# Ledger of designs, part 349: VH-VL binders against q8ixk2r445to577

Target 1, 133 residues: q8ixk2r445to577
Amino acid sequence: FFGMLQNKGLTDYCFDYNPPDENQIVGHQVILYLCHGMGQNQFFEYTSQKEIRYNTHQPEGCIAVEAGMDTLIMHLCEETAPENQKFILQEDGSLFHEQSKKCVQAARKESSDSFVPLLRDCTNSDHQKWFFK
Short names: E, the ipSAE of ESMFold2; O, the ipSAE of OpenDDE; V2, 0.75 times the mean of E and O plus 0.25 times the DockQ between their complexes.

## First folded at step 16 (VH-VL)

Design m29 (framework fv_recaticimab)
Fold by ESMFold2-Fast, scan of step 16:
Structure m29 (fold): chain C 133 residues (1-133), chain A 119 residues (1-119), chain B 112 residues (1-112)
Amino acid sequence: as target 1 above (133 residues)
Amino acid sequence: QVQLVQSGAEVKKPGASVKVSCKASGYTFTDYYMHWVRQAPGQGLEWMGYIKPTSGYTKYHQNFQDRVTMTRDTSISTAYMELSRLRSDDTAVYYCARSKHYGSGFDYWGQGTTVTVSS
Amino acid sequence: DIVMSQSPSSLSASVGDRVTITCKSSQSLLYSRNQKDYLAWYQQKPGKSPKLLIYWASTRESGVPDRFSGSGSGTDFTLTISSLQPEDFATYYCQQYWSYPTFGQGTKLEIK
């Protein structure tokens, strides 16, 4: 799958990665932003190794969650995907993070109109349902 | 309606500096990168660099790194490009152009600012 | 820099003609993971700013007439105008955005 990774509940928002330093793509949080039909920062690839890759830069970035954290951050992709970079996109649209056993949810960043994807206990909420567009 | 409106024509002496402005309207200024591209008379397009308005991050083409400064003022949705130590071969039309994300196509362009450098 | 070589430098044609302009890059613009080519085409009329026609090598920008089409992949790209109209006489540029943007030298489309 390639494309914009869009939220079912927060219908106008897509995964977006727009780091402050374009030459240093790792270490920053993945955000949600208004979906646009063109643009590299919203283009992701879901791989057979269960990775969500940011595919506009070399070396490729892979979304990861560090132990004890609930935010999605960009790491460098590895030859064999580590467990913290593995997400199962299920038939119902949930993105299940295998290592933590939690689901990716669209959430409002406190005290702003900004939105971010966060790990939360799995529910049947549309805010936890994602699809490629 | 998206518009990029640039400042007026400039005539400069060699060694001087020029600062061109580009005022954006009709969209959220911080959602798009702003690039600067120039075109010498009768010649093709030459990319100079970009600024990311959200952070102020800039990247310049190597040919301009020591002479160009790109800035922005988000409160008035305006980007600026200053080129110093002007030479006669800097005579060109200077364009601002937006892209959705770093390195994508330029969907809207300013009208251009003619800069003439002559002794 | 990635070098973009555009040909021909000028082309004379009549209204109703099919016109092709070619563009070659010094390295592949195809990203293997998304199978997209990082190439755009622009139209520039005398005294005016460039206008985006095509991006991702073959995707037509909104509002651009169907007679414009882009094709090719990797290092070799083509812009085709299927039935030339009077307003199409202009200079055309290809541009890569795989790395820092670089443009072809332009093709001037002139009345025959």
Scores: ipSAE 0.006, ipTM 0.553, lowest interface PAE 11.1, mean pLDDT 85

Design m3 (framework fv_recaticimab)
Fold by ESMFold2-Fast, scan of step 16:
Structure m3 (fold): chain C 133 residues (1-133), chain A 119 residues (1-119), chain B 112 residues (1-112)
Amino acid sequence: as target 1 above (133 residues)
Amino acid sequence: QVQLVQSGAEVKKPGASVKVSCKASGYTFTDYYMHWVRQAPGQGLEWMGYIKPTSGYTKYHQNFQDRVTMTRDTSISTAYMELSRLRSDDTAVYYCARSKWYGSGFDYWGQGTTVTVSS
Amino acid sequence: DIVMSQSPSSLSASVGDRVTITCKSSQSLLYSSNNKNYLAWYQQKPGKSPKLLIYWASTRESGVPDRFSGSGSGTDFTLTISSLQPEDFATYYCQQYWSYPTFGQGTKLEIK
């Protein structure tokens, strides 16, 4: 699967990565933004290694969650995906981060009007359901 | 056996365009990025940009952004690099080279295509 | 762009010599999450395309003789040829792949 990764509950929002420095993509938070259908900063790929790859950079970025954190951060992809970069995309649309045993949920970013994907206890909420457009 | 085979030498006048091809064989074309790197006579290596064969997504170095176009044809495992509005300082050997998605050295390079721009 | 600087620009040596070439980056190429340095070394002979020698700063590419070794971390890297052979006279380049590729200016290794 590849394309725009859209939320079922927050219906017009997609995964979005827009680093301020094009030659340093590591360490910034993945956000949610209005789906624009143009690919670019919203173009992601779900791979057989259970990665969510940011396809508009070389080396490719891979979404990760640092130990003890709940935010999704851009890392560099590796030849063998480390556990913190593995998300199980389940049939019901949930994105399960196996290392933490939590699910990716669309949520409002603290102290702003923006939205971000965060790790939360798994529920059947539509805010935890994702699909590729 | 992995091979990247490039098109032959070109001689162009200033203002013309040149299109270089790079035919890949011996591996799955879409599993690797294809980069273009040039080298002017007696000079070092200069990265121009890449194409992702799966999607066709391209990224060009700022110095070439307005003059270069990279494309590919997955049915024949071939990548193309077209440079327009040629100047004499575009005289160089142009290489294609592959890399892995996770970042890697360029393990295979084409043999190079000499492009000479003179009046 | 990440700037790569090599030294020396040229070097004269004899067969059997130990040769050392240095490469410095304007930013750290060490990725703390995997403890890898995103740096490669290439050999280029006149009229030929570059050949990958070393990747991840110190991992030798398959088929490359063991007299070639890479070392260093962060911003300072070294390519060493332990016992120079006639076929090793060439130009050597370092390259970062932390982001969009940039190369050092090259080190020309010549017969003394």
Scores: ipSAE 0.705, ipTM 0.890, lowest interface PAE 1.3, mean pLDDT 92

Design m30 (framework fv_recaticimab)
Fold by ESMFold2-Fast, scan of step 16:
Structure m30 (fold): chain C 133 residues (1-133), chain A 119 residues (1-119), chain B 112 residues (1-112)
Amino acid sequence: as target 1 above (133 residues)
Amino acid sequence: QVQLVQSGAEVKKPGASVKVSCKASGYTFTDYYMHWVRQAPGQGLEWMGYIKPTSGYTKYHQNFQDRVTMTRDTSISTAYMELSRLRSDDTAVYYCARSKHYGSGFDYWGQGTTVTVSS
Amino acid sequence: DIVMSQSPSSLSASVGDRVTITCKSSKSLLYSSNEKNYLAWYQQKPGKSPKLLIYWASTRESGVPDRFSGSGSGTDFTLTISSLQPEDFATYYCQQYWSYPTFGQGTKLEIK
């Protein structure tokens, strides 16, 4: 599936990636922003390799979580997805990061009015449920 | 076997538009990006842009973004590149070439389409 | 744009010679997570489309003779032809695919 990846609990917000330099997409944090319905920086693809791909760059970006971290960071996609880039989109809408055994949750960024996806212990919260528009 | 077959040579006047086709065979068309690269007589290779066949998403180099349109038809595994408001310095051989989503060299290229722009 | 610079612009050689072509990138093409350099080399003969020789800076494309080798990392890369054959006289291009593709200016390999 592909489209805008929207949160069930934080209903107006979608995954968003807007790097400051289009020639360097690696290393910045994925954020949540108001869904605009236009694709572009909010257009993602979920693949059979369990990747969440950022399609507006070549090579494509793949969301990853580095060991011991809870933030989602943009990496480059590889021919075979490394374990830190694998997420299971479950039937109930939860997005499970296999390597860490945690779920992606919509959360407010500390000392900010902005929102970000973070790894948290899995719960049945709507803030951990995601769907493609 | 993998092949990219392009449409034939075109002669155009300044101000006209040209549309080049690239028909893919021998692989799953939607598994690869399709890029367009041109080469002016005696010059090097210049990247123009790409299309992702699955979604139709396009990215154009800034030098072409106001004049180029890339499309595809997945039912016939064909990509198209249309360049408008042609100038004499658009005279070149235009190539299609495929790449993988994770970044790769262009392992297959079309044979090229010569576009001549003259009065 | 990432700028690719090749040298020399032309080179004359004889069959059996060892030939080296260099390519410099304005930005590192090395991705630390996979240790790969996002760099390719192409051969183009007059009137024909380019042919991929090397990808990931040093991996030879299937069917390419082993006399062709690529080396280097980061910003500095080389293409070597260990024992030049008559069919190797052509123009050679490097290309980065770290981001939107850019090519070197080309190196024309001519017979002495």
Scores: ipSAE 0.715, ipTM 0.893, lowest interface PAE 1.1, mean pLDDT 92

Design m31 (framework fv_recaticimab)
Fold by ESMFold2-Fast, scan of step 16:
Structure m31 (fold): chain C 133 residues (1-133), chain A 119 residues (1-119), chain B 112 residues (1-112)
Amino acid sequence: as target 1 above (133 residues)
Amino acid sequence: QVQLVQSGAEVKKPGASVKVSCKASGYTFTDYYMHWVRQAPGQGLEWMGYIKPTSGYTKYHQNFQDRVTMTRDTSISTAYMELSRLRSDDTAVYYCARSKHYGSGFDYWGQGTTVTVSS
Amino acid sequence: DIVMSQSPSSLSASVGDRVTITCKSSQSLLYSSRNKDYLAWYQQKPGKSPKLLIYWASTRESGVPDRFSGSGSGTDFTLTISSLQPEDFATYYCQQYWSYPTFGQGTKLEIK
């Protein structure tokens, strides 16, 4: 699977990675932004290693969650995917981060109008349901 | 044995286009990125761009963005690089080279294709 | 672009000499989470394709003689040939693969 990773509950929002410097993609937070249908910063690949890869950079970026954190951060892909980079896209649309036992949820960043994907306890909320478009 | 075999030398006039092929064998074509690097006579190595064979995604260096097109045919494990609106300073040896998705040195290179642009 | 600067641009040496070539990157190539430097070294002889010598800054490619060694981390890297052989006279390039590939301008190693 590859394409735009869209949220079922927060309609019109997709995973988006827009690093300020194309030569330094590591360490910034993945955000949610209005789906534009043009790929680019919203083009991701889900792999057999359970990675969510950012294909618009070489080496490829892989979304990760650092220990004790709930934010999705961009890191570089490895030859063998480390556990913090593995997400299970379940039949119900949930994106399950196995290492933390939590699900990826579309959430408002504090009290602003900006949105981000965060790790939260798993629920049946549509804000935790994702699909590739 | 891993091999990258490129098409033969080309002589072109200014304004023409050239399309160079790179046929891969001895490995799973879709497991590696294919890059194109050129070298003008007596000069260093200049990266032009890459293609990801699985998706067809391409990224071109800004110097070539408006003139280069990279494609691939997975059924015959072949990558292509087409450079249009040729100028005399495009005279160079053009190489294909592979890398891993997670970043690596270029462990295998094609033998090079000499492109001469002259009137 | 990440700029790669090599020095010297050329050097003359004799068989048996220890030769050192340096490479500086405009930003760190170190992926600290895995302690890996995204830096490679190549050898190119006239009329031939470049040949990978070293990757991850210090890992020797299979079949490359042990007289070739790479060292350094972050922004400063070195390629050393401990005892120069006749077949080593060539041009050497460093290359970063932290982002879109860029090469140093090359170091031409000539017989003295």
Scores: ipSAE 0.676, ipTM 0.882, lowest interface PAE 1.2, mean pLDDT 92

Design m32 (framework fv_recaticimab)
Fold by ESMFold2-Fast, scan of step 16:
Structure m32 (fold): chain C 133 residues (1-133), chain A 119 residues (1-119), chain B 112 residues (1-112)
Amino acid sequence: as target 1 above (133 residues)
Amino acid sequence: QVQLVQSGAEVKKPGASVKVSCKASGYTFTDYYMHWVRQAPGQGLEWMGYIKPTSGYTKYAQNFQDRVTMTRDTSISTAYMELSRLRSDDTAVYYCARSKHYGSGFDYWGQGTTVTVSS
Amino acid sequence: DIVMSQSPSSLSASVGDRVTITCKSSQSLLYSSNNKNYLAWYQQKPGKSPKLLIYWASTRESGVPDRFSGSGSGTDFTLTISSLQPEDFATYYCQQYWSYPTFGQGTKLEIK
């Protein structure tokens, strides 16, 4: 699957990655932003290796969650996907992070109007349901 | 055996466009990115951009964004690079080369296509 | 862009000599998560396309003679030819693939 990765509950918001320096894509947080349909920072690919790839950079970025954290951050993709980069996109639209046993949820940043994807205990909330557009 | 075979030499006048092809064989075309790199006479290597054959996504170097278009045809495993509004300083050998999505060296290159721009 | 600087721009050596070419990047090419350096070395003979010699800074490409070796980490890298052969006359380029590819300016190796 290729496209914009959109949230079912937070209807107009898509995965978005816009690092401050195009030559240093590693380590910054993935955010949610209004879906604009232009691709660019919102164009992602879900692969058979269970990766969520950021195609705008070469080498491709792969979304990861570091041990003990709940934020999604950009890593570099590797020849063999490490466990922290594996997400199962389930039939109900939930995005399950295998290593942590948690689901990706659209959430508001503390004291902010900004939104981000975070790992949370899995529920049936529409804020945990994702689809490619 | 992996091969990247490019189209033949071109002679163009300033202001014209040139379209170079790169036909891949011996591997799954969609498993690798295709990059374009040029080399002016006596100069080093200059990266122009890439295309991801599965999606058709392209990224161009800033110096070429306004003049280059990269496309592909997966049915014949061929990538194309078109450079428009040619100038004399576009005279160079143009190469296609493949890489992995996770970043890798360019393990296979086309033989190169010489483009000469002269009045 | 990540800037790659090679030295020397040219050198002359005799068959059997040990030759070292250096390459510096404007920022680190070491990825801490996998401990790999995103750097390659190429050989280019006149009228031919470049040929990959080394990737991940020190891994030799299949079919490349063992007299070629790469070393270094972060921002400073070297390509060594331990015992120069006549067929090694060529221009050598380093290339980063940490981000959009950039090449060093090249080192022309001339056999005396």
Scores: ipSAE 0.717, ipTM 0.891, lowest interface PAE 1.1, mean pLDDT 92

Design m33 (framework fv_recaticimab; at its last look DockQ between E and O 0.94; V2 from the best seeds 0.81)
Fold by ESMFold2-Fast, scan of step 16:
Order: structure tokens, then C-alpha cells, then sequence
Structure m33 (fold): chain C 133 residues (1-133), chain A 119 residues (1-119), chain B 112 residues (1-112)
């Protein structure tokens, strides 16, 4: 699968990555933004290694969650995917982060009108359901 | 054996377009990115952009973004680079080269296609 | 763009000499999570395509003679040819692949 990764509960919001410096994509948080259908910052690929790859950079970016954190951050993809970069996209649309045993949920950013994907305990909420468009 | 074989030399007039092909063999075409790099006579190497053969996703260097189009045909393992509105300073050897998605350097290059732009 | 600067632009040497070419990047090419430097070295002979010599700053490509070695980390890198052979006279380029590829301006290695 590849395309815009949209939330079922937060209609019109997609995974988005817009680093302030395109020559340094590592270390910033993945956000949710209005789906614009133009690809680029919102174009992601789900791979057989269970990665969510950011194709708009070479080397490709791979979404990761660092130990003890709940935010999704951009890392560089590696020859063999490390465990913190593995997400299981399940039949029901949930994104299960194997290393933490948690699910990706669309959530409101603290003290903000912005939205971000965060790791939360797995539930059957539509805010935890994702699909490629 | 891995090979990248490019189309033959081209002579064009200013304002014309040129389309260079790069046929891959000896590996799974969709497992590698295909990049285009050019070299003007006596000058260094200049990266133009890449295509990801699996999805067709492209990224172009800003200097070429308004004039370059990269495509591929997975059924014949061939990548294409079309450069439009040619100028005399586009005279160069154009190379295709492959890389891994995680960044590995360019381990195989095409033999190069000489494009001469003259009036 | 990440700027790559090579020195010297040209160098004259004799067969058997030890030759060192340097390359500097405008930002660090070291990825802390895997401890790899996203830097490659190429050899180009007149009329031929570039040939990959070294990747990850210090790993020799298969088939490359062991007289070629790469070293350095972060922003400063070197390519060393320990005992120059006649077939080594060529132009050498460094290239970063931390982001969209950029090359050094090249170092032409000439017979003294």
C-alpha cells in the first residue's frame, strides 16, 4: 500500500511530515494535517517489513517510536528494519506498534488546535483506524 | 550480471526536448531507486532526481523541476528521463544509476548518454 | 543542498606513492542510531562512468583493491591510496547520501 494515510475517525486528516529543513529529516514529530491529495509531505508507503516509509526523501524516512515515548518521530530507514520502526496494519485498520504493544491514535496536541498520531492502549475507536487513499 | 544500458547519443537544437532511456537487467528492477546524474564537459557530477519504480514516485532537484520528467515501465525494466526546453548549457553526459531505499551510494551506473545542444 | 568540498582539486604523484584526498561536508553525515556515515567515494576515468569504491565512509565495494581505504566521521572524510598503481590515475569524487545527493567538485590525480 502507498498513498495518503487517512484517519477513519478524524475525517479529512492524513499523516503529514513537513520538516523545517529537507536536508535534515530526522527527529521531528509526524503530524496530522488536512488531506490535500497532492502527495509529497503526505505520501507514505507500508512495506512487507512493516515499515511506514516517507518516500519524499532519499534515503527514505521510516516512522519510529523511541523507547518510553508515545510520539511518532521520523528516523532514516535501514537495511533491516529495527523493532521500533515496525507497525502491523491490521484487517480492521488499526496500526499496532509491535515493540510497545500499543496502537496509533489520532489525538489533539496538548495546548493546541493541532492533531498528531500518538501511541495509546488499543481500543476499537475510529480514531485508531487508518487507511491508504 | 547487473547492467544498466542507456540509449544512444542525441544532438538537439535549443528549445527541443530529449528523452533518454535506461534499461535494467540482472536484478529485480523494483527493489532499487533509479537516479539521474549529469556531467557537463570537463565538469563534476550533478544530481537531477530519482524515481521509485514500485510506485512511480519522483523527486527532482529544484534546478530541473520545471523541465524534467522521470518515468518508468516495469514490464520492460526501463527508466526514462525527459528534459525539455533544452539550452546549450544542458550539453552533458547523462547517467542513470541505482541505489537502495536506505541509501547505499550508487553501485551500478549506465554507460552514459551524450546529449549535445547546439544551434 | 548539503555542500561537499574536496581538496586538493588536483594532485601529482608517482607510482608507489601514498595519496590522500579529503572531503568536507557542510553538516554531519553521521546517523547516531546506526553509527553509519552516509558518504561514498567514486573513481572516474576519462570517457567512463563513475565507479563506486567506498560506501558508508569506510566499506570497500566488492572487487575494489585493498590499497583503497576510506576514513573519517561526521564532517571530515579521507580517501587513501596506500601504494599508487598506474591504473589509479583518475578523478575521484566524494558524495553524501544523507539527503538528496551532492558531490564534491572532484580531485584529479595526475602523473608527476
Amino acid sequence: as target 1 above (133 residues)
Amino acid sequence: QVQLVQSGAEVKKPGASVKVSCKASGYTFTDYYMHWVRQAPGQGLEWMGYIKPTSGFTKYHQNFQDRVTMTRDTSISTAYMELSRLRSDDTAVYYCARSKHYGSGFDYWGQGTTVTVSS
Amino acid sequence: DIVMSQSPSSLSASVGDRVTITCKSSQSLLYSHNNKNYLAWYQQKPGKSPKLLIYWASTRESGVPDRFSGSGSGTDFTLTISSLQPEDFATYYCQQYWSYPTFGQGTKLEIK
Scores: ipSAE 0.756, ipTM 0.906, lowest interface PAE 1.0, mean pLDDT 93
Fold by OpenDDE, look of step 18:
Structure m33 (fold): chain C 133 residues (1-133), chain A 119 residues (1-119), chain B 112 residues (1-112)
Amino acid sequence: as target 1 above (133 residues)
Amino acid sequence: QVQLVQSGAEVKKPGASVKVSCKASGYTFTDYYMHWVRQAPGQGLEWMGYIKPTSGFTKYHQNFQDRVTMTRDTSISTAYMELSRLRSDDTAVYYCARSKHYGSGFDYWGQGTTVTVSS
Amino acid sequence: DIVMSQSPSSLSASVGDRVTITCKSSQSLLYSHNNKNYLAWYQQKPGKSPKLLIYWASTRESGVPDRFSGSGSGTDFTLTISSLQPEDFATYYCQQYWSYPTFGQGTKLEIK
């Protein structure tokens, strides 16, 4: 699966990554932004290695969750996907992070009007459901 | 047993276009990026861009603007690089080379295709 | 673009000599999460395609003789040939693949 990763509950919002420097793509937080289908910042791939790749850069970036955090941060993909980069996109649309045993939820960023994907306890909320478009 | 075999030498006039092919064998074509690198006579290596064979996504170096087009035919494991509006300084050996998605250098290269641009 | 600067541009040496080539990057090529440097070294002989020698700054590609070694981290890297052999006279390039690939300008190793 590849393309825009769109949230069901937060209508018309997609995974978005726009690093300030194309020569330094790691270390920044993945956010949610209105789906526009333009450029490279909303193009992602879910792989057989359970990675969510930002595959418009080489080497490719992979979304990871750092220890003790609930945010999604861009790391580099590796030959063997590390545990903190493994996600399960389930049939019901839930995006499950294996290491934390939490689900990715579209949420409002604290003290901001922006939106971000955050790890939360798994529920049946549409805000935790995602699909590729 | 991995091989990248490129098309033969080309002689072109300024303003023309050239299309170089690179046929891959001995590995799964879609598992690796295909890069194009050129080398002017007596000069260093210059990265032109890459194509991801699975999606066809391409990234070109800014220096080539809209002059370069990279494509692939997955059914025959072949990558193509077309350079248009040729000028004399495009005279070079053009290489295809593969890399993994996570980056590990270019472990296999084509034999190179000499493109000569002269009036 | 990440700029790769090699030194020297050319070098004359004799068989048996220890040779060192330096490569500097305009920014760090070290990834903190895996402690790998996204740096490769290539050898190119006249009329031939580049050949990968070293990747991850210090790992030899399969089939590369032990006399070739890579070292360094961050922004400073070196390729060392411990005892130069006749077949080692060639041009060497460093390359970063931390981002969109860029190469050093090359180091031509000639026989003295």
Scores: ipSAE 0.848, ipTM 0.934, lowest interface PAE 0.6, mean pLDDT 95
Fold by ESMFold2, look of step 18:
Structure m33 (fold): chain C 133 residues (1-133), chain A 119 residues (1-119), chain B 112 residues (1-112)
Amino acid sequence: as target 1 above (133 residues)
Amino acid sequence: QVQLVQSGAEVKKPGASVKVSCKASGYTFTDYYMHWVRQAPGQGLEWMGYIKPTSGFTKYHQNFQDRVTMTRDTSISTAYMELSRLRSDDTAVYYCARSKHYGSGFDYWGQGTTVTVSS
Amino acid sequence: DIVMSQSPSSLSASVGDRVTITCKSSQSLLYSHNNKNYLAWYQQKPGKSPKLLIYWASTRESGVPDRFSGSGSGTDFTLTISSLQPEDFATYYCQQYWSYPTFGQGTKLEIK
């Protein structure tokens, strides 16, 4: 799959990545932003290696979760996907992070009007359902 | 056996355009980014941009942004670079070279295409 | 752009000498999560396309003689040629692939 990765419950919000420096894309948090499809911030690819790639940049970025964290952050893709970069997009739309055994959920960032994807215990919530558009 | 074979030398007038081809063989064309790099006589290497063959997505260096177009035809494993509004200082050897999506050195280069721009 | 600065611009050396060429980048090329430096070295002989020698700063490409070695990390890198041979006459370039590629200006090596 390739396109905008959209949340079912938080209607019209998509994965978005906006690094301040195109020469340093690593280490910033993935956010949710109103879907617009403009520029390079909202296009991702889900691969056979179970990666979510930010591939409008070279080298391509791959979404990861670091040990003990619940935030999705940008790493560089590697020849073989590291375990912390593996996500399963399930038939029901849930996005499962294999290493942590948790699901990606749209959430409001604390003390903010902004939204972010976070790892949470898996539920049937529409805020844990995702699809490409 | 990986091979990148480029089209032949070109002589152009200022203001014309040139289109250089790069035909890939010996590997899955869509698994690698294709870059274009030029080298003016006696000068170093200058990166011009790349194309991702699966999507056709391109990134151009700002010095070429308004004059370069990179395309590909995946059915014949061929990448193209077109440079328009040629000037005498566009006289150079133009190379294609490949890289992996996760970042890599350019392990294979085309043989180079000499473009001469003369009034 | 990430600026790559090579030194020296040219040098002469005798067969059998040890030669070093340095390359400095305007920002770190080290990726802490895989501990790799996104840097390559190329050899270019007159009239030929560049040939990859070293990638990941220190890994030798297949078929490259073991007298070529790369070292360094972060912003400072070195290509070393031990026991220089006559066929090593060429221009050498460093190149970063941390982001959109940029090259050093080159180092011309003459055998004397």
Scores: ipSAE 0.682, ipTM 0.886, lowest interface PAE 1.3, mean pLDDT 92
ESMFold2 (binder alone), look of step 18: mean pLDDT 93; pTM 0.944

